# Designs tried in a protein design chat: VH-VL binders against Uncharacterized protein B0228.1. Part 9

Target 1, 207 residues: Uncharacterized protein B0228.1, of Caenorhabditis elegans (q09220)
Amino acid sequence: AVVTPSIENHKMENASVTISKVPISHRPRGFTAGSDSKKLAVQRFKLLISDFLSDAQLSKSIDVAAVGMHKGKSMDDILDDVYTRLRRTLSTKQISELAKAQKGLVEDLDEKSAKLVKARVKRMIVYSFDPAAEQIHKYATRPSMAFALIAETINERFVGSVKDLIRDVLTPKEYDIFRKHYHPHIFKLDNIGNNTEAVRTTTHETF
Below, E stands for the ipSAE of ESMFold2; O stands for the ipSAE of OpenDDE; V2 stands for 0.75 times the mean of E and O plus 0.25 times the DockQ between their complexes.

## First folded at step 3 (VH-VL)

Design a1 (framework fv_bexmarilimab; at its last look DockQ between E and O 0.02; V2 from the best seeds 0.00; counts 0 for: pae E 10.3 > 2, off the site)
Fold by ESMFold2, look of step 3:
Structure a1 (fold): chain C 207 residues (1-207), chain A 123 residues (1-123), chain B 108 residues (1-108)
Amino acid sequence: as target 1 above (207 residues)
Amino acid sequence: QVTLKESGPTLVKPTQTLTLTCSFSGFSLSTYGVGIGWIRQPPGKALEWLAHIYWDDDKRYNPALKSRLTISKDTSKNQVVLTMTNMDPVDTATYYCAHREGYSWRDTYFDYWGQGTLVTVSS
Amino acid sequence: EIVLTQSPGTLSLSPGERATLSCTASQSVSSDYLHWYQQKPGKAPKLLIYGASSRATGVPSRFSGSGSGTDYTLTISSLQPEDFATYYCQQYYDSPYTFGQGTKLEIK
C-alpha cells in the first residue's frame, strides 16, 4: 500500500448529503498520515460531539471506526463495536450524564417513544455515513489512510448536513425534547447560521 | 403538474380489510424529503390524519389506529398503498392521499391532495 | 394529543364583509407548524396558509393569517362569493397531526 489512494467525487442518487471532494490523486512520500490524520479526525468529530468524550476516548472510537470502514463492515456493526468498547471506558460522571439525558427523554416522551426517537437518530447517522464508509473501503489501501479520508469527508459542511437530517427525521416536538436533553453537552445540534439548511435539503428551492 | 388519485373498493363489510392505492404523477417519492400522507373525513365531520410514508421509507401512524394500519410504497410504479384491518361502520369516510413538500424542515403541510374516495362500511 | 378548537362553528356574512376565523390549540404550538385549509363542498381540502401567516401559491392577498402560541386567526379582508367554504386549521407540531373541527363560512 505505497500509492496514495484517491476518493472519487460521488453524489448520492436520492440524498442532498454530499461526499467531501478530496483531490488526493498523488501524495509525495513522507506523508505521516497515521498520527496527524487521527488528530485531525478527532477535531472533526468534535464538530458533532461536544467535549463530552475525552480525546483518548474519541481516538479509540475513531480507531475502531476506521478499521471497520477499511474492512467494509456495515455502519450498524461499526457503531455497535464503537459503543461496546467505549462504554467500558466511560467515567462515573459520563455515565451519570448519559443516564440523566435518557431519563429526561423518557420522562418527556415516555419509554416507547424515546426508544423510537433514538432509533431514528441512529438510522440517520448510519444513512449519512454509509457513502463515506463505502468510499473509504474502496480507496483506503491501509488503516492510516482511512484516518485522512475520514477527516476530509467529515467536515463542517457534512456535520451540518447530519444535524439537519436528524432534525428532519423527528417531529418538531420530538426534536425539541431530544435537543433539550442532549444539546449541547453531548451533541452539538445547532448550526451557526440558517442559510446552510436550504443547500443541504434540496437544490429545488433556493430561498 | 402534481396529481394524486385514490383507488380501491367503495363498499366494505365490517371486519374486512380495506386496501387503498394512491397513484401519483408530477413528482417522485425518491426525491429527498418528499412524503405521502393519508387523511380521512367522515361525512360532515373533521379531517383525521392516518399515516405518512417518506422517500426513505420512514413510516408514521396515528397512534390511535397504528395497530390497524400498514403503509407501503412502490417507487417504480409511483404508488403508495394503505391497508386498514378490521373495518367498522365508524370508519365510513372519504379517504384522501396528499403530497408533502420536502425542501425545508418547515415544509410540514399537505400542498396537493387527491380527489378522495368514499369508503362505506356496512353489511 | 393537541386539540384544535375553531370558532365560530358557522359564520354568515355578506360579500364585501371582513371574516375573522379563530383556531385555539389545547397547548402551545410553534407557529411554523400551524396551517389553514379551505374545503368546498364535494372537493378535497386546499392549502391556504402555512406557518400561521404565509399564503400558499395562488392564494389571493385578501387571505391573511396571524397568531402564536395557542391562538391563531384567519382573516378574509373583503369576502367574495367564491370564498363560501369550510376552513380547517391543522397542526404539524406533534403526532397525531390534528385538524380543527372547521368553521363553515356562509354567504348571506
Scores: ipSAE 0.005, ipTM 0.553, lowest interface PAE 10.3, mean pLDDT 80
Fold by OpenDDE, look of step 3:
Structure a1 (fold): chain C 207 residues (1-207), chain A 123 residues (1-123), chain B 108 residues (1-108)
Amino acid sequence: as target 1 above (207 residues)
Amino acid sequence: QVTLKESGPTLVKPTQTLTLTCSFSGFSLSTYGVGIGWIRQPPGKALEWLAHIYWDDDKRYNPALKSRLTISKDTSKNQVVLTMTNMDPVDTATYYCAHREGYSWRDTYFDYWGQGTLVTVSS
Amino acid sequence: EIVLTQSPGTLSLSPGERATLSCTASQSVSSDYLHWYQQKPGKAPKLLIYGASSRATGVPSRFSGSGSGTDYTLTISSLQPEDFATYYCQQYYDSPYTFGQGTKLEIK
C-alpha cells in the first residue's frame, strides 16, 4: 500500500500586508492657511524630489494634487494627472533626464521588470499619501487648507517613511538599479542622516 | 441671483441622441469649486444623478450610464451641455441641471436647481 | 453603489405634528456627505439640509437633521401646510451619487 504523500499544497496565503491605514484622527487644527502654506508644501516636496523640477512646476503639481484630493480622486489618478500636466511643461533638458533614467532602468532590468518596479514605487507613494488625501477630502474647505495639510504631511519623518517603503517593496537589486538611475537627480532616496559620504580621505601616503 | 435653465428637445425618438443645454447666471463656472450637475427624475419616481462638471473641466458620470453620457462646458457662454445617446422610453424624465459650490465635500450638494425640462422618448 | 433607503414611504400627518423621516445607507457614509432635499409637486428639488445637520439658506428652524454612519434622520418639529412634500436624502460619498427613493409627507 504505497502511501502517496498528500502534498498539502500550502497555499502560501499571500499575506496581503494590510498596511493598517493609521486613522489620522487629528482634525486638522485651524491651520492658518496663509499664502505660505503652498510655499511650504513646495519646499517639503524638495525633500523627496530633486531640484530637476522648478518651484513653479512643483507649485502647479501641488495645485493639481490638492484639487484631486478634495474631489476624492484616488491618489493613483492624482499622480497620473500630475504627471500628465507636468509632462506638458517639462523642458527639453528635463525630458532628457527622465528619458535617460527610464532607459537606464530598462537596460539594467528589462522593459517588463522596469515597469513593475515603477509601479511598485508608485504604489508606495500612493499609499503614503492616501491618509492625507482622505483628510483633505473630508476636512479641507479651501485650497489654502489643502496646501497646509499637504505641507504638514510632508515632513522629514514622512519622507523617510516613503523612502523606506520604496526600499522595502523592491528587491535589493531592484533598489540599487532604481537608485542608480533616479537618485539623486530625480528622487532623493537617501535618508538625510546617512549622507556620510565616506570622504575617502585619500591619504596620499607620501612615500 | 443664481439661475439655471434647461433647454433642448422635449420629444426624442428611440435610439436618438438627446442634447440638453443648461444656461446659468449669477455665477461663473470659472470660479474655484463651482460645478454643474445633471439629475433626472422619471415621472413619479426618485431622482437619479447623471453627471456633473467642475470649473476645471473635470467630469463625473454615473457609471451605469457613462457610455451614453457626455458633459461639456462653455464657460464664456455660461453653458453646460449634456448629451445622452441611444435614448429609450425608459429615459423619459424631467431633466434638471443644478449648481454645486464649495471646495470641500461639505459643499458637495446641489443648492440651486433649474426648473427642469420634461423629455419624452416616444416613437 | 450606496443604496439609500428612506422610511416610511409615505407619512400622513396633520399640521402642527412632528415628522420624523429616516434615511438608511447600505454602508457607512460620512455625515458631511449626506444631504436632504424637499420637492413639491411639479417643482424642482430644493436643498434643505446639507452635511446631515446644516440647514440651507432660508430653511426654517423647524427643520433639523441628525445622524451618523448608516442612519440619518430629518425632523420637522411642527409641520406647516407648506411642508407637505416629498423629501429625498442624497449621498455624495461615493459614486454613483445616489438619492433615496423619497418619503412623501402628506396631509392627513
Scores: ipSAE 0.026, ipTM 0.637, lowest interface PAE 4.4, mean pLDDT 86
ESMFold2 (binder alone), look of step 3: mean pLDDT 91; pTM 0.931

Design a2 (framework fv_utomilumab; at its last look DockQ between E and O 0.25; V2 from the best seeds 0.00; counts 0 for: pae E 10.7 > 2, off the site)
Fold by ESMFold2, look of step 3:
Structure a2 (fold): chain C 207 residues (1-207), chain A 123 residues (1-123), chain B 108 residues (1-108)
Amino acid sequence: as target 1 above (207 residues)
Amino acid sequence: EVQLVQSGAEVKKPGESLRISCKGSGYSFTSYWISWVRQMPGKGLEWMGKIDPSDSYTNYSPSFQGQVTISADKSISTAYLQWSSLKASDTAMYYCARHREYSFWDTPYFDYWGQGTLVTVSS
Amino acid sequence: SYELTQPPSVSVSPGQTASITCSGDKLGDYYAHWYQQKPGQSPVLVIYEDSKRPSGIPERFSGSNSGNTATLTISGTQAMDEADYYCQAWDSSTYDVVFGGGTKLTVL
């Protein structure tokens, strides 16, 4: 059975500002705070980032990511863990669509440049998510708090900043080609309200 | 009726390999995780690790990481616990137990247990 | 490394209330579960998620979890309740399932 936890019973005493502000609301029978926060993270991911993956695939991916963040694993290792588990659940249609996107990227850029583009995109994702992973590692003692932090991180402003960094780390030609083959089905690359003309406002770092 | 049936008692010598089994019936095997629990003679329960049979994702207790291998064959609804080289200190009762697929932080509670497999390792 | 501490033994007279404690740092922030194990038998779940009883477990079994301590309470204790009792929780730092050391309940 699913039981709604009491806010009074699960209050994080002496918690950090981030953890102490994680919302836990009363819900009808059949829902829990942890389950609701993960559902919100899935919904926000689909709205802002990608609807390529199913709810079940995203839910499991969030579990794997949250475990890795809680353990203090590097974001690179976390993404590898997510991929390793996720790949076993991809449909033949999903595999075909990923293969088509990769083939198009290689044809328009060449194999070396395609690898560099994907590595730079991954680098910006890692750079952007490291602070949230650190907060989860240090402070989230319950799954509901980790899921709430993940859901709160996936917002229009943050996701827009990550997309701006991705655009900034690529040349205009590289970005246009990456967008042509991956946007919008695999990755949504438009900024707030699908505005492709947004001014760059975020400082970025390259390794 | 939900049932977990384990393989029979084993008497082994140090250095030998061993694989014991836990067969689930009466439920959807891939809907539940399987954990392995050790109980040394006269001692308490020790969690060893768990497996999601749907994709063989495993998680080990730090005390048992690298000491045993947990695996599953979902086509025959069976989980396994395996040693490559047994030690006398591996003498114990080994239980399998199931728990719900859930958020990974919610502690599993084990609603059904196997009957146990006694493993004796002596020269 | 998260540890759950139980008293090694508890003794009660028939009909009296038995209380078995399980102590861990901020244990009340997590769910605690309880198992009964009779000699030569596998464990049986008697309380889950702090205070819930599985089907078939008598109402005389109850549980609570607050602060650093979870408690299994058996009211109207019967001779058949003699067993080892284990608490179980989750170690937030390692993702491990953790058992307490066990408590032998004796009904004199």
Scores: ipSAE 0.000, ipTM 0.476, lowest interface PAE 10.7, mean pLDDT 81
Fold by OpenDDE, look of step 3:
Structure a2 (fold): chain C 207 residues (1-207), chain A 123 residues (1-123), chain B 108 residues (1-108)
Amino acid sequence: as target 1 above (207 residues)
Amino acid sequence: EVQLVQSGAEVKKPGESLRISCKGSGYSFTSYWISWVRQMPGKGLEWMGKIDPSDSYTNYSPSFQGQVTISADKSISTAYLQWSSLKASDTAMYYCARHREYSFWDTPYFDYWGQGTLVTVSS
Amino acid sequence: SYELTQPPSVSVSPGQTASITCSGDKLGDYYAHWYQQKPGQSPVLVIYEDSKRPSGIPERFSGSNSGNTATLTISGTQAMDEADYYCQAWDSSTYDVVFGGGTKLTVL
């Protein structure tokens, strides 16, 4: 009797990112949302991405993403667009940092495994933003509204969830390796609450 | 003081190529989009396209797509508008204008304008 | 294509209030901007984001935008205000900048 392990499809409960329905009445004109919302979105995005990107780079990336979402592009395509756009603006230092991280990842996992890990991470990001993208596509009347919705979507809870998903989709070994090379200089993977600074109790063995 | 200074008037024949320039000063050139606007004699303003000088990303009006090329050299804070082959119908005043916007995908307004470049194309 | 419609001309006597309208589909949902152009000169921004005045623009210039119409109002119109005025918005579908056809203001 070959006990086919019932892959319990753990229905990842769609964390319904309740994008609070920005009341239509708060259309972008009254919405402190335009410049302010975008700024807020940039700041909140820093919860996930480190300061290796400039605010200007983040701002432009959010522009691309917001427009993509508004137009109903897939999150995969949006991320590709963002990457393509961002790549053109990266400094030599930024490129070097990314290259270093990639090289380290490949050294520790090998090229194939590294690619798979990156793909899984990307997938989790896509998965996390899909609901927001859909709402933006359906309800945002202009990019400024998209910014507002993005800003509302990206909060500590959301970012925490994304981080958890990344952790869950990787093996412990893969996660440790990924973290080793990407945290904190590229991605902030630790949850704000878990600053368990390992107080290395230097047990001064008084001898 | 923020200034956009355009190149001088041009008189050309049909079929000739032309590049006109817009030099920005008094501000961070790469921080603001630049648009080109056409105004035919006795007519209104027509948006042609825009460029982000920081990475030379361009967007064109459908009416001007493939008809002109917008470019920029950020090292000298200059934007360009060029034709590969001029037509008599290209006779117009051309303005460059600096964008003010919170997003390059939202409606900008133009807070500073060049003095304009008159292009005359006649046989 | 998204179009902004302006009256071709408006005439006012000195000291009177001039109103120039700009109409577009759902224009009230987006920002409108206004430019003044005098003969032989470059356009000058006079109103941005519906109702805001740039530095150096007289207080007699004001703007509003509601429904499908943006309005530029010039109170106490002066001879120096004689110019072409253009509204500007954008096409929300294409994200293209769009200008109105322009209005010639004559101060009679």
Scores: ipSAE 0.018, ipTM 0.595, lowest interface PAE 7.0, mean pLDDT 84
ESMFold2 (binder alone), look of step 3: mean pLDDT 92; pTM 0.946

Design a3 (framework fv_masavibart; at its last look DockQ between E and O 0.02; V2 from the best seeds 0.00; counts 0 for: pae E 16.1 > 2, placed apart)
Fold by ESMFold2, look of step 3:
Structure a3 (fold): chain C 207 residues (1-207), chain A 124 residues (1-124), chain B 110 residues (1-110)
Amino acid sequence: as target 1 above (207 residues)
Amino acid sequence: QVQLVESGGGVVQPGRSLRLSCAASGFTFSSYAMYWVRQAPGKGLEWVAVISYDGSDKYYADSVKGRFTISRDNSKNTLYLQMNSLRTEDTAVYYCARDRGEYFWGSDTPFDYWGQGTLVTVSS
Amino acid sequence: QSALTQPASVSGSPGQSITISCTGTSSDVGGYDYVSWYQQHPGKAPKLMIYEVSNRPSGVSNRFSGSKSGNTASLTISGLQSEDEADYYCSSYTYDSTLVFGGGTKLTVL
């Protein structure tokens, strides 16, 4: 039995607190562009956010995002750019897993609620990254300098805050169903924030 | 508000060239892969070419490979198809279309917006 | 010529339900849940009716429904109306990320 959208779901949605963007303060140190910063961003993304995508897929996605941020494109435009490029590189297995997750989400909710849940999650990601994108636009004098700033943004504290915001913007039932179908393979929703050793160990083992 | 408008079709002799345009408005053109799809008179739909959002990747149907070139100018919100060495079997209505899948990133539907098409007739 | 097989034609009377099949392989219809259906009236651009096997875009009547079993997708039109007379195409993505269409089905009403 699926819990139908109700007055409580609408009430929780309307009663949601104003979602504040996580403040990012990063003053430039005269970064130079380099593949080491991009590799670090890829490794941090896989550790903290998702290992669903390959290193090559993430590296290209970061290229697209960094260029867009340097040019001052909106996060909405940047995410659409990333999706357009990424879609063409997904394997049959990745496409099947995404379709299965979407099918499960629709089955446990309804089509309208499933789309709303995904839209709210996307909204939280956009709001959370907007301040970092503005700082990258202001401070990264070349697109490749954005790699270092992106890598710095993807840390346990920031990612943990985004995960908390995602939990807050969904009802408990919506969150449990989203987590059931997407966590951990597609999107990691549990925090690693109590153990900085895990992040550093993964970084040191970049081979 | 999303609009796609094709132009540049006409009647040409075999061996000649045409350049098709597709003007986009009402959406962030530079964020989407774009397709050309054609339909010969009385026949079904056939995919022709696709170009990535930034133009870095281009793919073609075997029937047009080496003769057609897809391109885009994101500063002008315009998609192009350069058609060289035209043959009578290239006679078709040519549509441009925006594709969108449904992934976590908030994609919508594939080919949810089509232009009206522009007719290319290749005849002696 | 097409990667996906559809019947050339199907017919029904107003008020009836009809089903159009679209058969592919495990490398397209069977391998993905990315089957789409398009309606095309003469002289007009195709219109998306169903995507991801069974989803309706905004503005499409719930008389149109989609399903899939194995390598075969199906479009069902209930409560058939005269304006439903059109050509119908299925499509699917393939393993190499290209788009393939069925050969089309002409629906005749009455």
Scores: ipSAE 0.000, ipTM 0.421, lowest interface PAE 16.1, mean pLDDT 79
Fold by OpenDDE, look of step 3:
Structure a3 (fold): chain C 207 residues (1-207), chain A 124 residues (1-124), chain B 110 residues (1-110)
Amino acid sequence: as target 1 above (207 residues)
Amino acid sequence: QVQLVESGGGVVQPGRSLRLSCAASGFTFSSYAMYWVRQAPGKGLEWVAVISYDGSDKYYADSVKGRFTISRDNSKNTLYLQMNSLRTEDTAVYYCARDRGEYFWGSDTPFDYWGQGTLVTVSS
Amino acid sequence: QSALTQPASVSGSPGQSITISCTGTSSDVGGYDYVSWYQQHPGKAPKLMIYEVSNRPSGVSNRFSGSKSGNTASLTISGLQSEDEADYYCSSYTYDSTLVFGGGTKLTVL
């Protein structure tokens, strides 16, 4: 009597990862929900990114970022996704501007050094946004919450810190070269308070 | 002034197709998510579909999923609803509505402006 | 998706204050602050009266106010007028990223 083992098809109950419905009451203190959250996020990103990108392009980039953060993707992957998506929508003029900046960076630093500088800058951005990404992953139950948290994260202080980190991670020479080619037309690297444009009073000593 | 004007409604037999249009004016159409909402005669409101400002994201009610397709042409400031395999229960006034938020994502925000609606009657 | 629960009808006299309730679950009304209220006159399109529980759009009378407690949102109309006679619908964002409407309430001004 060959006892055919009844393969109990354990129906793997697809544990629908019930994304724990975190009620809005459990959102972090200071969380501001509203229909203008994404718009605010776009405006806040303009503290760091130049107007060479349209509001629509920024909005879409924030969509990609918000979704990525919500899903718990790494910030590195998110930035790559954002870049990939953005590239598809760039105008000829925008592409030309980016190409010019890249070319200038390579000319001044060489190709290897230019890549390293860009990588370090990216790392500082990733580092700066990691805490926000973690919070969004943990607490955002819908896109609007992600947008709100992004908007709340990006303020003048935050942006200032990111700019400082970029400055600090680069040598003075690297920073000057990076700034030369990317500021202000692509990135706004100067802190809002330090508009001490040294009015070089060219004292034309009329001898 | 914001204006939404639906068109394309009419009487059709079950199983047939119909395409609705909504012409938008008075605002930057390409900056807003758009919705279709329907109301059966003497009944309440039912959400049908939503499309993001750039058309990249689309969501549907379960009742119409697989049968209806929402789309938009931002160059023409026009929203569309392709309705296939129509059923008697699809009989309703169909409204197009605008999301309140600029560049906002889908169903998170209410409908701040509505069209006057177009009647779709599905009858044998 | 189950519709939000509203009373079928409410009535009031001119000058009175009335309240319309909208009851959902922790997955919609109770879970989010995205409750909206719409007014609809016969043969007309709905009009947004309240958004995000308690905010009024521009041009909406201050006689209309919204609140929420637990899983129940409320629309209050103070100083009832004859023109307020209409159907009122609540809506809410849901966990599955969709919208759900209430069944509607017919307001009669006596």
Scores: ipSAE 0.058, ipTM 0.652, lowest interface PAE 5.4, mean pLDDT 84
ESMFold2 (binder alone), look of step 3: mean pLDDT 89; pTM 0.894

Design be1 (framework fv_burosumab; at its last look DockQ between E and O 0.03; V2 from the best seeds 0.00; counts 0 for: pae O 12.8 > 2, off the site)
Fold by OpenDDE, look of step 3:
Structure be1 (fold): chain C 207 residues (1-207), chain A 122 residues (1-122), chain B 106 residues (1-106)
Amino acid sequence: as target 1 above (207 residues)
Amino acid sequence: QVQLVQSGAEVKKPGASVKVSCKASGYTFTDYYMHWVRQAPGQGLEWMGIINPYGGRTSNAQKFQGRVTMTRDTSTSTVYMELSSLRSEDTAVYYCARDSREYWFGDYFDYWGQGTMVTVSS
Amino acid sequence: AIQLTQSPSSLSASVGDRVTITCRASQDIRSYLVWYQQKPGKAPKLLIYDASSLESGVPSRFSGSGSGTDFTLTISSLQPEDFATYYCQQYDSYPTFGPGTKVDIK
């Protein structure tokens, strides 16, 4: 909830940004999936989420997501479910870190603008995972297959595309502010080999 | 129609302060960030700072840090810019300018006030 | 801060002429560039945003192009009302302006 608020229908700014769906490079195939698939999925999520979450927390989150996808739940609902479950297991330190990030975001923007930024980020995540969720719903015949498909979906290319979408849907200043408060301790927003954004952040006087 | 109407010309002594107002109309005032930009006579445009819609948070150009204060009054749909410790170099036309995008900030300026001439002279 | 330069600083042209003004950024600003027109004693007027998008109500003789570091404003056929100063502005970071290009009548 702190990082993934409910999406509200807000009037869209007149941005000319064209948002393209992240292409899915895989199709469900006849492959053997096991416990290793889930472990792989956990590791792949670490491309986007920092180590502020434990492997156990990630594993359980993936369980919720996989089941949700298999049942055909919307990605928005799935994310809410994941958040709801995750909140119950967060340590005081984790809660504090999220609260700090949120506070910082609100300070640099305002409550409403911060909410919009988080909503946009969530929307990009939803948008990116929708194709995979659809495939999992249609073709996954067992939970292990869902884990495998999730793990296969979340690769460096996919994560890179998600990061790019987040960057593109926000203004440069919004992105810098978001990055300031969430990267890298909560989200890993930098692409591998691309350190140019870090330099940009340090040159701005923020609110 | 969107309109930004600024206060009248000011003449100040060095060391004094000036406060310029910008009254907005024709749109939802709280949906947009507002900027201040100045232009010295015969010179280019210089961005001064930005103020957000709700919290009144501001970010100022480094050059004006400590001297500029931006505020807004939602009840009157008015934005204010106060510049202190005035110098002769602060002689310029000061503009309020609306950020171009709703709930989006620091981009470009789609509507401008008519400008306020501030003259700093001994 | 991102610096913008413009070329030329001034030019003289006749009605009907094609006019081209360039703006260069000190770093890659993607397409986050706008063009303004300013007439003496008036506030700037938005012409082009996102490097190439024409603002509503602006004549089609105005066009913008470019990305990254190099941008161009073109007036396909200069009209009497187009004699003014033109500024580029970037919004990849906090706003900065080019020095301006004055277009005078020949």
Scores: ipSAE 0.000, ipTM 0.544, lowest interface PAE 12.8, mean pLDDT 84
Fold by ESMFold2, look of step 3:
Structure be1 (fold): chain C 207 residues (1-207), chain A 122 residues (1-122), chain B 106 residues (1-106)
Amino acid sequence: as target 1 above (207 residues)
Amino acid sequence: QVQLVQSGAEVKKPGASVKVSCKASGYTFTDYYMHWVRQAPGQGLEWMGIINPYGGRTSNAQKFQGRVTMTRDTSTSTVYMELSSLRSEDTAVYYCARDSREYWFGDYFDYWGQGTMVTVSS
Amino acid sequence: AIQLTQSPSSLSASVGDRVTITCRASQDIRSYLVWYQQKPGKAPKLLIYDASSLESGVPSRFSGSGSGTDFTLTISSLQPEDFATYYCQQYDSYPTFGPGTKVDIK
């Protein structure tokens, strides 16, 4: 629900709320080796979004996403590609946790509603990350430069805005049930709040 | 080893539809994207689209948007391409082609089906 | 859309000749280029990927070079089984193919 005055609003096909776009950097700033930027993206993902995936799983997912963005693939195609690779590397524990979360969602809603809830969450992610993917395609001359842009996109303000948008496109009941089964291990839905020192650290790092 | 076996040749009238099948064997069907490529007689190759057999998501070339439908059946390891509202210029050999990269968008093709001739004539 | 051209459109050569085929892209495609061989009535066969990497099982007389917009396929000593049509294809974005170069027996 957070709105910043400098962000262009977008409306989604299946949503009744206004989407606020978070500003992102148009090009990397003097980053060093791509592994440093990828390490930063992994760290920020685990801090702000999810610690469900291992460092290795997440590192490879970011590789796949960066290549797709660099080639100009749609975010839908990119997410499909990432999952196709991930499913082979998930542990039995991870598979069990996902199955339990899905089963709980279906039991508390119903199968059709559970599918729609997940589709709406995915759609919010797509609309929110599409501008970053376009900048990577347009400005990054190689996939390794994409890591800096990915890391810059995964910041507290942007991720918080996406989470607020997810809350807005679900009914209160749908949101509470989704949160009950997915938060915090699979998908962190609560905002960290204002962390001035963490934001300063992440905004001053040269990639 | 890896094999892509397509359905047999078809003769269709303008305005009809055709559905070509491609059965995969020798690898894990859902781990590789599948493309469709056609070749009119005496002409070059033309990409039509891509399907992820895991989940069934597709992306079609703009030229064929609205006329081509790709589907799959994971229980038979088979991909289908249906082209509707056929015209004489759709006369071509239609190939399925496996993406070169396991679960990536390689967008070049390491294994091809034998091809299916579709002839559209009045 | 990225357009590819090939030169020549056809050529005649004798067994043992060195054959050179060029492919030109309408924009920088880095090294995202492949070469296929196609014989009449058969599906294309992958020869070279990433502009210069030889596919497994392809004879070493085939080589590829180039980057950016200009690419070359070379057959160092033409053999009887090499008479075919050769296509380039880019994969920097959605696939597009060159028009082909037919290599005929003299």
Scores: ipSAE 0.050, ipTM 0.602, lowest interface PAE 7.3, mean pLDDT 82
ESMFold2 (binder alone), look of step 3: mean pLDDT 93; pTM 0.946

